# VH-VL binders against q9fi13, part 8

Target 1, 266 residues: q9fi13
Amino acid sequence: ASLSPEVSPLLRAAHHTVDNYVKSGMIIGLGSGEASDFAIRYLGQQLGSGSLHNVVGVPMSARSASEAAKYGIPLEYYRDGVQIDFAFHDADAVEENTLIAVIGRRRSSQEDDYILKQKSIVKVADEAVFMIKEEQYKAGLEGSIPVLVQSLNWLAIAEEIDDLYLGDAEVWRRASVENEGPLGGDFPIVTSDGHNILDVIFTTPIRSLADLATSLDKIDGVVDHGLIIKTRCTVVIAEETVVRSVTLQTSALEGGVRTYGQTLQK
Below, E stands for the ipSAE of ESMFold2; O stands for the ipSAE of OpenDDE; V2 stands for 0.75 times the mean of E and O plus 0.25 times the DockQ between their complexes.

## First folded at step 11 (VH-VL; framework fv_lerdelimumab)

Design S4 (at its last look DockQ between E and O 0.03; V2 from the best seeds 0.00; counts 0 for: pae O 7.5 > 2, placed apart)
Fold by OpenDDE, look of step 11:
Order: sequence, then C-alpha cells, then structure tokens
Structure S4 (fold): chain C 266 residues (1-266), chain A 122 residues (1-122), chain B 109 residues (1-109)
Amino acid sequence: as target 1 above (266 residues)
Amino acid sequence: EVQLVESGGGVVQPGRSLRLSCAASGFTFSSYGMHWVRQAPGKGLEWVAVISYDGSKKYYADSVKGRFTISRDNSKNTLYLQMDSLRAEDTAVYYCARDEPFTRGSGYFDYWGQGTLVTVSS
Amino acid sequence: SSELTQDPAVSVALGQTVRITCQGDSLRSYYASWYQQKPGQAPVLVIYGQNNRPSGIPDRFSGSSSGNTASLTITGAQAEDEADYYCNSYDSSGNHLYVFGGGTKLTVL
C-alpha cells in the first residue's frame, strides 16, 4: 500500500539508497539516470541541511556532474587509483539472484561515452547499489546488451556475434540517428575512445548473463560490454508501494560502510 | 514541532465499542500515512493498523481485522480508530505514530504520541 | 507474516559496548528500525535503515545488518540508556504488515 503521496517509485529507491548507504565523509560514485538524479538531489539536500557532511561525489556522467553541481555537492573527477567508498547507479536490468546488471541501453547519445566509466566506478567502489524498477529485476532477461567494439573491424565482429547467437539475438550497430537499420547508417556512434557500440538484442530469454559476459569477452575486437558483475552490491528495487533490497555479499568481507571525520581530497 | 495526541481511551466491557482519536499538529497531516500501535500492560509493542495519506488504503493486523476500523479526517488533522467487539486481550495503551515520510522499505515510525489507555474488563 | 526475535534481556557495564540483535526473514529484504522505550513513556525512534539516527539521538547509537539479522549497538553505554529496545520491520508477505520484535530489556550496571 502507498502510505505517502504518490511519487515516482525511483524516487523512493533513491531516498532509500542515500539514507541507508551514504555516510558523512564518504567518496561516492554518482550514477546516471532518473533514480540517480533523485539520489543526487536528495544527497545535496542532506548536505545542505547538515544531516550529512564531508561527502564528495565522483560523477559517472556529465548528467550526474551537472546535477551534483546544481545541488552543491563537491566533486572529484574519476581517475585511476581513486578510492570510492560507495557508488549508486541506474541499471537497465538486473538478473535475479546473480545481481548482474545491464547498463548502457540506448537512452541518449550523450550517455554512450560513459559506459566504460560507469563500469569502472561501480567496480572500484567498496559497495555499490543498482536502482531499478520491479519489472527490471527478473530471471531470463531479454532485450539489448551493449557491446563496445573496435570500429575498424566492427562488421566482422558483428557477424561473429550474430553467428554465435543465431536465432536468439539480432545485432545492430548503434547510430547517431534513429531508424538507420542494423548497420547503423552513415553516421554510427563513435565513442571518444573510437569504439562502435553494437546492441545485441535478445528475443529469447538469456539463461546466464555471466556466461554471456564470458562469451563476449572471448571475441576478438570486443572492447567491453554493458554487463556489470559486482561483488558486494545491492539492488534496490522500487516497487509500486515499497522498496525492496537484495544484497550480494562477498564471503571474505564483513563490515559496514566507512565514515570519515574529515573531508579527504584524493 | 510535530505533535501527536491520542484521546478516547477508557474502561469498557467486552463486546462494546470505543473510538480513539489522534490529533496531529506541526506537520502536513495529509501528506503522511498514519499508524496505530498498541502495548498491553507489561508486554511488547504490537502493530495494529495503517492508513494511507488520503485514506484510500487501509491494512490491519490479523488480531484486529474485521473488528477495528482505521480512518482519518485530513480537514481536522485527526486519525481515528474505531474499535468494535472489544475483547480483554485488546487492553493496551494505544499509540498513534507517523509513517516514514518518503520511502516504504524500512518500516519505521518517526513520531509517536504519548498513548491512550484502553481497558476491556467485565 | 514473519516474526522478529530478540533476546529478552541484556546487560552492559557503564561505558562499555552492547549489541542488541533482531532476527527474522523479513530482514533479508527490509531494514529494521529500532525504538527505545523508558518506563511510562512512549517509544522513541533511535535508528532506522542501515545506520541512520534521527535528530537528537546520540552518536553512540548505531545500526547494522547482516543476512536475516539487524543489530543496535550502543558504544559507551550511559545510565540513561537503560530501557526497553524494540526492533521493527516491514513485511510484504501479507497485507503490508509491520512487525515488532519482542523487545530487549537493557540494564546498565
């Protein structure tokens, strides 16, 4: 039952995420998406009110950076070796039980450049949260899996992927304009690193995202993909009236989230 | 300052009815779900009922379902608990409590009244 | 509906640390909240979520969760901390129920 006024389920997830995982003194990976916007705004409000203090954000996208700046969150940009205590991010889908997340599905052209950064920040964080809606959490996921590939050999790579998943998936090169067909037209998306993005669109349920990730990693010319395997992560599921949390913990790590007495610039 | 003040408690015989009220102030009453929680003498806390901000949704503990009715009047900033077919085991201090403001997943009550005592005895 | 279980009583020496634990299946999906109740008074929220303190609650109170358990920890117990402590959680298995633990009587020695 909805006890409070009707709000976006993702807003609930965002508030839940900040309230339960963010502590004063933390360096936080700031995700990208609707839920992350809510989380960033709420985080800024908590800092402004004094409920939180000495929090620094590491944005995963220009979008998240902009929101953070707008709401007065101090920022540190991502670099190799950065220590991140916690990260939150919007996932496009999450596989039930394994909590493997899918990111990078087509939203806007501006987000395409940040897939690798988002993965990196989530992976380096001590703990991570994926925020999703109820319909995005399921076994046997379908839909598109983004695959970053070398641009020079994209067609050969696409053909190999197509053959590998023949009958189960279609392969489309992502275009800068819509409706250009599977080849991506004359203006394919090229990331700042010079990669094309292939959307592997599954029309049948994927049995294992872990196996899919492994298979993709073996293909020559594949740079990376939109699958995130993160230990010590939580999926915050925004249902219609409640927020539910599912946590994957590593057996070797016990303990809570760190807190700091002073702001550290790393 | 958030204030919740319960009233309507008293001594009643089994099978009788009693209506409790909770007057709210210091916040936008119509924006929050509200709960009733009770505590029998010398016993622990027991959740009784919840009502949504607009009164459209109501849920009850099994122990009171069919006998108690939670309601609210947002124009009066008042929460109600109609208790029918009262039993000896309904004897308790009854608290009204405010629901968590933004999320529902932790199951917490951030503000409580001081309670009103209901005694059901022959 | 699920149940939450607590030890009925625990004791702690003045200035020492004590942990009160709550256990239940609902805690696998939802965070617990903790309430302090002194004799003749209404319950007071002391911890919610993983480790959130409402305004006015001393920082010696902290919360944690693991598996199907939630814990309230008092680091440096004070005499005024002697009270009953109750955990609570939301349970979606039924009619959106809320469930309390049985309560723990904390004695400060």
Scores: ipSAE 0.022, ipTM 0.507, lowest interface PAE 7.5, mean pLDDT 88
Fold by ESMFold2, look of step 11:
Structure S4 (fold): chain C 266 residues (1-266), chain A 122 residues (1-122), chain B 109 residues (1-109)
Amino acid sequence: as target 1 above (266 residues)
Amino acid sequence: EVQLVESGGGVVQPGRSLRLSCAASGFTFSSYGMHWVRQAPGKGLEWVAVISYDGSKKYYADSVKGRFTISRDNSKNTLYLQMDSLRAEDTAVYYCARDEPFTRGSGYFDYWGQGTLVTVSS
Amino acid sequence: SSELTQDPAVSVALGQTVRITCQGDSLRSYYASWYQQKPGQAPVLVIYGQNNRPSGIPDRFSGSSSGNTASLTITGAQAEDEADYYCNSYDSSGNHLYVFGGGTKLTVL
């Protein structure tokens, strides 16, 4: 008995997520990315058939709102104090054991403006699921960590981050078009809130994403970053033939972390 | 809107070859398994072949093994069926269909093309 | 051989209920999917899983399964339901066969 090998791992993860975590009557944060697109499509089909009812989506981005509209999911807009029962989202990577997720790597210019909103919705939700490929789940993560900074003094902030991680990371200002320059060229990304994005690109394994988040949060002029620490979350890991999950839940203590195990769906 | 459009059908002599195409749009083609299903005039549906999302796995009905080859080009969103050593019994309308997963290892065909007619006659 | 067996034809009076059955060993392990085909048209999925309807399929269509048998039920049959109906099942024997039943012609009187 197996989930069909004919379909991609992320499509399987999306079906698993909707089937196991979405219930009628929920307000659901709708993520962005390939797996989220599949989950939104499948959720819309379940609503259209009557298998689910009374579900309202809160989109994390213009992309997720557009996908939800295509499939007839009723939408509410994110506001402070909104109650969200559950959220799903694509992560770029997840640190093994801690389940700290990385979002906002440079994969789509449309998503640059929504990094903060995506993070806010995931953190507000009662529970969250991150959907990832098997190779994105590991200890000792490398690659870029996006950091949102005040635009007026971005260079000083970039130099401070560069000094902290000398030999381990390079700091590049994200450009609105492809640009190889670390300064971001003549057309750097400026978010709707007036922020630049710094890509902190690690070429050596990061020892602790929690420590990295703490260090970044202490830098004057850093607004936020693409590291998500969520107390009630599950990571749905798409392997070649199966989907498994690792769950994090605390006893309501701040900063407490444990895993409950993984599941194998037939 | 999901669309599947077959082409390449026609009249061919027994023993010759023909290649069918299925152009896909409105969905992420490279994430879905794809099938060919045929229907002889006045007869029922017969499953022919399947190809996995990345093209790494291919399976065939016994009636066509060794003669037909399923393939895909994910950069062009196109599914193909190469039909060699054609026989009169291969005369049918050929449909392409999308494989939609379901929770316990099920595969089912949620979208179909309109079909293309292949006639094998001398 | 993983054959799926269907009755070749059934009739139903307008507004009445009809059940179309499909039998085969693969149905002990996998749910059937059901397809409607009207003359000159491509097949259309009407039921998958145990009793799931795609968007746009009327709620008069339902499915059930027991043992090696799957059933498609149409309650309150309409003239537009007149069609051929095929069941399909997956076979996990390593050949990844997708076997269709022989089809059932439904006539609405």
Scores: ipSAE 0.263, ipTM 0.686, lowest interface PAE 4.4, mean pLDDT 87
ESMFold2 (binder alone), look of step 11: mean pLDDT 90; pTM 0.932

Design S5 (at its last look DockQ between E and O 0.06; V2 from the best seeds 0.00; counts 0 for: pae E 11.8 > 2, placed apart)
Fold by OpenDDE, look of step 11:
Structure S5 (fold): chain C 266 residues (1-266), chain A 121 residues (1-121), chain B 109 residues (1-109)
Amino acid sequence: as target 1 above (266 residues)
Amino acid sequence: EVQLVESGGGVVQPGRSLRLSCAASGFTFSSYGMHWVRQAPGKGLEWVAVISYDGSKKYYADSVKGRFTISRDNSKNTLYLQMDSLRAEDTAVYYCARDEPFTGSGYFDYWGQGTLVTVSS
Amino acid sequence: SSELTQDPAVSVALGQTVRITCQGDSLRSYYASWYQQKPGQAPVLVIYGQNNRPSGIPDRFSGSSSGNTASLTITGAQAEDEADYYCNSYDSSGNHLYVFGGGTKLTVL
């Protein structure tokens, strides 16, 4: 356990992530969030010191791009077909055992436009790490699940989702201004791709994020959601005094059935 | 260059007390947790105690709880181990070691050369 | 606290590969760190985390983990690698305790 001065637990997670997963010569998906900021900074320092060399970053957001540039990390922007060796990202929550990650919970309006990009980069990476705090790793997750929907029919889609999870969740359309109510007012958030974002706010524990993802995908007009299912995924959990890592190993993908192995590591 | 230098070892009788010191240099001492590890003659390594960077947290091996006290003076860059009620089984080379800074991997990256404590009647 | 177990002694021919293994329940949750100790000297950290080498440690040293085991591998053993090797792990069950393995004496033939 680290008994150094109390800093953000996510700093430890970031350092752990870089030290254990980043190697010289890698193309790295650069995540977005507090932990990712720390990781990017540390990565830049390691490059500057010569501990790492020939690392290229693929930023998942303007935030990560800016941070990477600031610390002198060479950047390549995301494009179709890009090869990414490793990616790290901040998750809002991670489901215990399955390691399904929730991303895209409202942090800032600027981040809303990058949900799809973040998912894409994490998915395409050979290996990925989600960095979280201890309280963000649990079974029976509650809270909001972001759902990107077609703007033209957002109300109908919202109603369908509301009916589907009646009693368990509320549906809110994100607004550009605060306190506009569940409909999002006159100024809803519209992504660069023309999508609205619905926050499905669960007030009861979600039994299965996998099932939730599947059900959301079946709804007409749903473009995507903030759930990431990633094989070769590790969750780095910043605890009070130590960092814990949980790795999911896919043993077989046959006929849609996934078998997983889990390894816990410090 | 990081340096750790232990001192205070010697020969003592059972039931007596001894205080070890570890002088640190080459790094910001107040930013690191510090450990004591001991090794009996011809035996393996045994973790003894740890103290947080500011001394607010202390943990001990069961074998020394209630008898040993770890402390530090950050103004002097010095780590201490007060050993009371010494026993023959406490005979060992005592090393001070630096805790990892941020990774939280539970390792000791720098060690002193050790100081020998012999408890004998 | 949990125990870590090591083979007391192993041998390797010069230039060959040897693996030293550490086993214990704590290794299911935490990485091991490895320390080399030569006669009359203090221990030296050689591997930590998943497979991290401190500065100055040759690249022939590597680390791995599986289940409740951690392993130190020396690929292309050199004469100077003859030493005692200790694994260590953090044990959260015992109030931030650390535990060492019993040590493995490596002989280079």
Scores: ipSAE 0.291, ipTM 0.707, lowest interface PAE 2.1, mean pLDDT 89
Fold by ESMFold2, look of step 11:
Parts: C-alpha cells; structure tokens; sequence
Structure S5 (fold): chain C 266 residues (1-266), chain A 121 residues (1-121), chain B 109 residues (1-109)
C-alpha cells in the first residue's frame, strides 16, 4: 500500500515513530521541534482512543510540555533516577554511519535553555529515535555545533576553540538578538544554569563528529555540547515518498560508538 | 483550537463560477493535505478533491474533474476551490477537511461547518 | 469507479448492540474511517484505522474489518447515537481517490 503524498514528510516520520516505537505502558521522553510536535499530538490521539494506554511523557522542554498538556498526555518531569523507556526528538543533523546527532542549533531563544535537558533525556532513555529530513543525513556535516560553557571564562574558551579550528570554524557567543556579532552583544544568552552558548560554526566539512566531541570535552570550562552519541538509537529519515530508518546498536563487549546494522523501512 | 471556516457559497446560475475559501487556524497548515467534501441536500457525503501539503499534487473526483480546481496559499493558511461550469447537481454544502495520515493513507479528523452552494435557474 | 456499499438504514433498541457495515474492494488494502453526522452538523470522526477512537468518542464505539468489509459497532446504544454514519476509504487503483459509502441512518428505538 503506497503512502499518500498529501502530507509533509516530517508528519509521516512522526506517525511512523509513534506507530513503531511506542508501546502501552512506556515512559517516553518527548522531544522538541516540528516532528516532535506532530508525534506528541499523534500520541495524544492514540491515548484518547485507547489504542495506547498507560503511557507517560517526560517533556524535554516547555514546548514539549505545552504540546503534551494540550493533547492530554500524562506527564512526569525529568529528575535523577527516572526510567525512560524511549525518547524521540528532532535533530538538526545526523552524521551518516555513526548516527551522531546534532541538536540545539538556534531556532528560538526560548529553546536555548533546554539543550542540556534534551540531551540528558535522550541519553538516559533505553532507546531513542531522531527524526530528520533526508538532506540533513550525511557525512561531512557543516554548520553550527552549540557548546555550553561556563560564563566566567567564556572568551578564553571561545579563543581556545577558535585556535583549534582556525580556518574551519568561527566561534560566536549566542545572543538574545540575532546578528549581534561574534561576541554576542550586550545581551548574550545565559541559561538558567548560568551558561553561555558558543556556536562553533563550521564552514568546511567535519570529518568526525566523535573526534569533535572528544576535543570539546577536553576543554576546561566546556560544560556540554549539542552532539549526542547514543548507543541504542534509530534515525527516522523523512523522504518525499517513503519513510526509512537506520538503526544503531552497540554490543556490550565493544564499548564506544559503532554501527551494527541498517534497516530500511518503506 | 483547530478551526476550519468555509466561505464563498451562495446562489448562482448554471454555467457560472464560484470560488470557495477555507480559512485554517490552530495547526501547521503547510504540513497537511486538505480536502473538499460535499453533501447535496438529503444525500450522503461525496469526496470532491485533495491537495498535497505543498500544493504540488491535486486529485479530483470524476464528477468534478475538468471543472473544479483545488488550490492553497500556505502564506495565508487558506484552501480554495474554484468551481467552473456549475451544474444543478453541484448544489451542496461544501466542507473542507484536514487529512491526518494513518498506515499509508489519511482520514478526516477536522471538518469545517460548511458553506452552501445552490445552483439554480 | 470504486464503491463502498452501506445499508441505507438500521434500527436498534435502546441499550442494545448494533453493527453498521461497509463493503468494498479497497478495504482489502486500506482501513476504513467512520464518521457520525447529526442533522445540520458537520461530520465527526468516530473510528479510524481498524479500531482507533478519537478523544471524546465513547468506548461503546468500536470498529473491525475482515476481507473487503469494515464494521462499526455500537454496544449499549444511546439515544444520542441516532445519526447518519459514513465509511470512507482510500483507493489507490485510480488517481488518489477517497470514497465514501452511501451512509447508514441509525434509528434508536
């Protein structure tokens, strides 16, 4: 049976994600973004109809919580020790073959406060799905990698990153008003935990997101970043006429990031 | 919250044209396929047309093909139905409906209240 | 020229169970959706997929399908269930065609 072409690919990816990965009785991390909004709405429909039952959501952001409440999804809020069976989230990009995801590229200053929480929930979940458009699933990714830094020494941290990637990336402190230049103006973004966000903007292809994550983690004052390395994840790729998925699983004996299988679904 | 409001209905003579509008709010209009469905007085529902989320694909019931044109303006959150060469059998209440996908096709989860088109000599 | 066939009318005694059927070749490949319509009102979705109920639809409404037939079942019928009921299905054999059945008028006695 062919998929009807009337709806956007991200809407199809969202329905596929709920239909194939959500089971009654689960505690589910609820992501942020356009595809996550569609998935939350659809999950609420399934709960209201009785097709799914006993599902509890753990929202990754105020946006996710608002959408879930709107559609009647029971909520638990993230805290230490919560069990999360499954999480779905919009990714800004995914590196081919490794399935390392990029999150937290600027769409809204209000969402900036949730980058760490989004990453934490995805990593804690037993399994995760990233929903993405086909063009953002590739090797050699470019663009912004958000980095959360301690505010006290942000400039020194930015200069260290800039030196490491001179010629390949520029480092900008994220501002509350766009186009404030690389220092972030008079009103830089400060998260509720007191962190600045540095956008490390690559204009040449990044050869390895794993190596980039390692390099960022070694820098004094870097708190975390928008690269997610998840051992059990699937990327649901929204193509024009089909939805496909690519799955990453790592055996307990190998450690680290590795791919073991690839599944295409129509 | 999701709202669909049709307008543009009225009384018109056979052979003339009308243009119906459906104003959408409360959802991301540009991500959904949209339909027109009609109901003649005292009769059942008849599917009329569908347009894809981006407007690139359009399909019509045989009874209206060649005479009706479905379109959308995603910048205005508005669906349209241009109805040319109207006939008496086109007399109906016209509904717009949202396409919600499920397992390879769609169903109509939200409907407008309809606008009446009367084609009378 | 796809067709979905429904009986034009069905009656049920208050509190009893009724089944409304919809038949057509497209139902072998695609699930039906079911719509309730009361006089002067727009249709309301009551069942989609095989047996999914939208929020706000009473659990006395259920759906099923086998072969080329889909059914809407109302257990413990109430007076407010009196309405016209339509099935709809996608049919890929032509251009993207969505087909309604002729409708079934349910009378609650």
Amino acid sequence: as target 1 above (266 residues)
Amino acid sequence: EVQLVESGGGVVQPGRSLRLSCAASGFTFSSYGMHWVRQAPGKGLEWVAVISYDGSKKYYADSVKGRFTISRDNSKNTLYLQMDSLRAEDTAVYYCARDEPFTGSGYFDYWGQGTLVTVSS
Amino acid sequence: SSELTQDPAVSVALGQTVRITCQGDSLRSYYASWYQQKPGQAPVLVIYGQNNRPSGIPDRFSGSSSGNTASLTITGAQAEDEADYYCNSYDSSGNHLYVFGGGTKLTVL
Scores: ipSAE 0.000, ipTM 0.504, lowest interface PAE 11.8, mean pLDDT 85
ESMFold2 (binder alone), look of step 11: mean pLDDT 90; pTM 0.935

Design S6 (at its last look DockQ between E and O 0.01; V2 from the best seeds 0.00; counts 0 for: pae E 20.1 > 2, placed apart)
Fold by ESMFold2, look of step 11:
Structure S6 (fold): chain C 266 residues (1-266), chain A 122 residues (1-122), chain B 109 residues (1-109)
Amino acid sequence: as target 1 above (266 residues)
Amino acid sequence: EVQLVESGGGVVQPGRSLRLSCAASGFTFSSYGMHWVRQAPGKGLEWVAVISYDGSKKYYADSVKGRFTISRDNSKNTLYLQMDSLRAEDTAVYYCARGEPFTWGSGYFDYWGQGTLVTVSS
Amino acid sequence: SSELTQDPAVSVALGQTVRITCQGDSLRSYYASWYQQKPGQAPVLVIYGQNNRPSGIPDRFSGSSSGNTASLTITGAQAEDEADYYCNSYDSSGNHLYVFGGGTKLTVL
């Protein structure tokens, strides 16, 4: 029942995710991105055929809501008190061993507004899957880490981040129209919640995404960032011809791991 | 049935103004980003402007920035384009187009009006 | 300044397969959408995202993308497919937030 190896790696990851992690009766967080689009389509097909039933989707973005509606997936609004049994989402990168995911590197206007909602839904779900290609799964990640900041005094916030990572990263305000400099040009991104996005662009391998998240969380005016630490998650990795998964399970700590003879129960 | 109906086109001299309207029906107008796209006679499509679903964000093509103003009235399900300081090169059929829900419509335009002709000539 | 390049014209025999291409740097980051326009009519969306068809668009229309290139494929071309086809992409890095290609006239022989 597995897809041919000629098919897109992310399509294989999406089918694997639905086949192995979605069950009838679930409320499912519906992610954004190419793999999530494939997963939503396949989920809708399974609902239409009767292979799955009583599944309700909670979309992470307008993109995922639109896709789900087109394939007949019943939707719920994300709000306080919604139970979410499982969520799947695309990631831009995942750190080996910790399974900390990077989201929000995509520069679609649709996705920039939803970084916080995507993160919130993943965190509240009982379990989550990130779908990636093999090259996105590694230690020592480089590239941009998006950071959502209050628009007032964004430059002071950017300077504080720059001071922390002098020589390792450049800090740029994300532009909505032009990507023409660290200030974000005349049309910087302003999300629906009124936030700017700072791209912290690492040209040196990041030793620990957990330490980076901790450092960013301490900065006044940082609203949130694109690092997701999820205690019950799996990464579905699409290799060239096969799909594999790596699972992180812990009793008490997002991004942590339980070892034999040790527990992080809180 | 989703419908978009443009009006307000006509013949006008250079330097003058026109206001275009687009009446929307058959969908929840206030949930969608809305666009203007134009097509000069015998030419291709050119994007002009976008306004977010709630009107909070507006963006313009460089060719019209500072001269055109996009706006919307969600209580009347109507999109507007105020065109000031019109030039001969603004002569085109102007279409309103619906964008994606819950954003300012990046990605694609799934429904289009039939267009209204604006002719700028001296 | 951003740019999407299309061939101005393409021909296909009835029942054959044709591919219309669109090239530009924005396509490395954003999906193309494809629009069919018949004379005297408004454009109609035929493909969005990677390969999504709006309701009512025949399954002979499909889309694909790789690198800086997007393609619209029509398998089993029919006489009613004769039209102009435009690609469009979001491009936040240029002077144009949304960029159309110049259009391709498809003639069905």
Scores: ipSAE 0.000, ipTM 0.398, lowest interface PAE 20.1, mean pLDDT 83
Fold by OpenDDE, look of step 11:
Structure S6 (fold): chain C 266 residues (1-266), chain A 122 residues (1-122), chain B 109 residues (1-109)
Amino acid sequence: as target 1 above (266 residues)
Amino acid sequence: EVQLVESGGGVVQPGRSLRLSCAASGFTFSSYGMHWVRQAPGKGLEWVAVISYDGSKKYYADSVKGRFTISRDNSKNTLYLQMDSLRAEDTAVYYCARGEPFTWGSGYFDYWGQGTLVTVSS
Amino acid sequence: SSELTQDPAVSVALGQTVRITCQGDSLRSYYASWYQQKPGQAPVLVIYGQNNRPSGIPDRFSGSSSGNTASLTITGAQAEDEADYYCNSYDSSGNHLYVFGGGTKLTVL
């Protein structure tokens, strides 16, 4: 008899992530999203049962902190210089082969403040996992790329981005209220660090997220963006009945050659 | 501390029925899939059945399908195995074991009871 | 349905390293879990996932996998490690969702 699909494939991804990557004694970056909620809950249960011990969580958002607290996971807040053994996070999309992740797509206003923190924690971790659904793993990604910009010159920056990707993307400034148009209305989102968020919405497949990241980084006034390039990264893909993983490995001996490994749920 | 305690074992004649129970404590019982595993005297382990955390899904080994029924009462933190039409080959120590929370992935059983002996003989 | 095969018996000298291997098609897709069973006792999970040890399991126990095989390694075998060891795997392709190996009796010399 075959297993019927789970109510949420991401639950499988979460369990796979914890079972394969979390060990006792680890400091873990706790991601944000549906899959991360499942992972945090499962992690808490494993700690409570004694299956795991001496695990400390570093939350990437208020959401993850709340969930962790609820399930009794000891927390340490992110700070410069923190050592993190492992991190998991929900990605909005992942580029096939390169495993570049897109994060920070509009979900809720509360999550907007945590884009930079999420990137920082994922990058500092020795190893990281992005959890996604099958439809989120693609070549030639479309959709929105969040770009954090200086608020004072946001319009000039937006115009530059718009010109750069003319015909392929639209640029929208995030607003506190929905449907305010591309300028963001009278109440644009301002992060705690004083940044606006521009959503660069691609209506054509993006040829290379790496190139996109590089080009965005060159624009004056761009603070950061929602693209994460992480070495020692695994993407856990939740399908209807199975979970598969794709791992990116870089070899320093081979001049930065990236090797890709794909495994089924183990 | 996680504890699983099986009960209900005994000696029965072929064709008869027996109901096993497993009392769980020390964890959120309603969050975990639960399993029955048996071991015939002097033999290896054999997986018998699994039930999902909410009882909505049940699966059985072919050797017991149609004869055994796994169930649970989350309000009582108890797992059950109704064994009907018992056969001599069903003679074994029956263990309850805790599976994965909410779903089935890695296929491990992290906690086991001490088992209860079921002997089917004429 | 899938099956897992193990050597029925292996021996190791005290303080030496021994590897117990499990083979089966399901191991291509799923991790094995390993269980230690001493006479008259219930099985105890010793390794699961990629290479995870439950709390209380000594670090001399480790797990690995390759192709259609999974292995349990005991580095520096102790007298108390003498036991039966069983591998297990999940398998969604057959009518038997979970399958145990036949078990390996480990003797510590």
Scores: ipSAE 0.008, ipTM 0.514, lowest interface PAE 9.4, mean pLDDT 88
ESMFold2 (binder alone), look of step 11: mean pLDDT 91; pTM 0.945

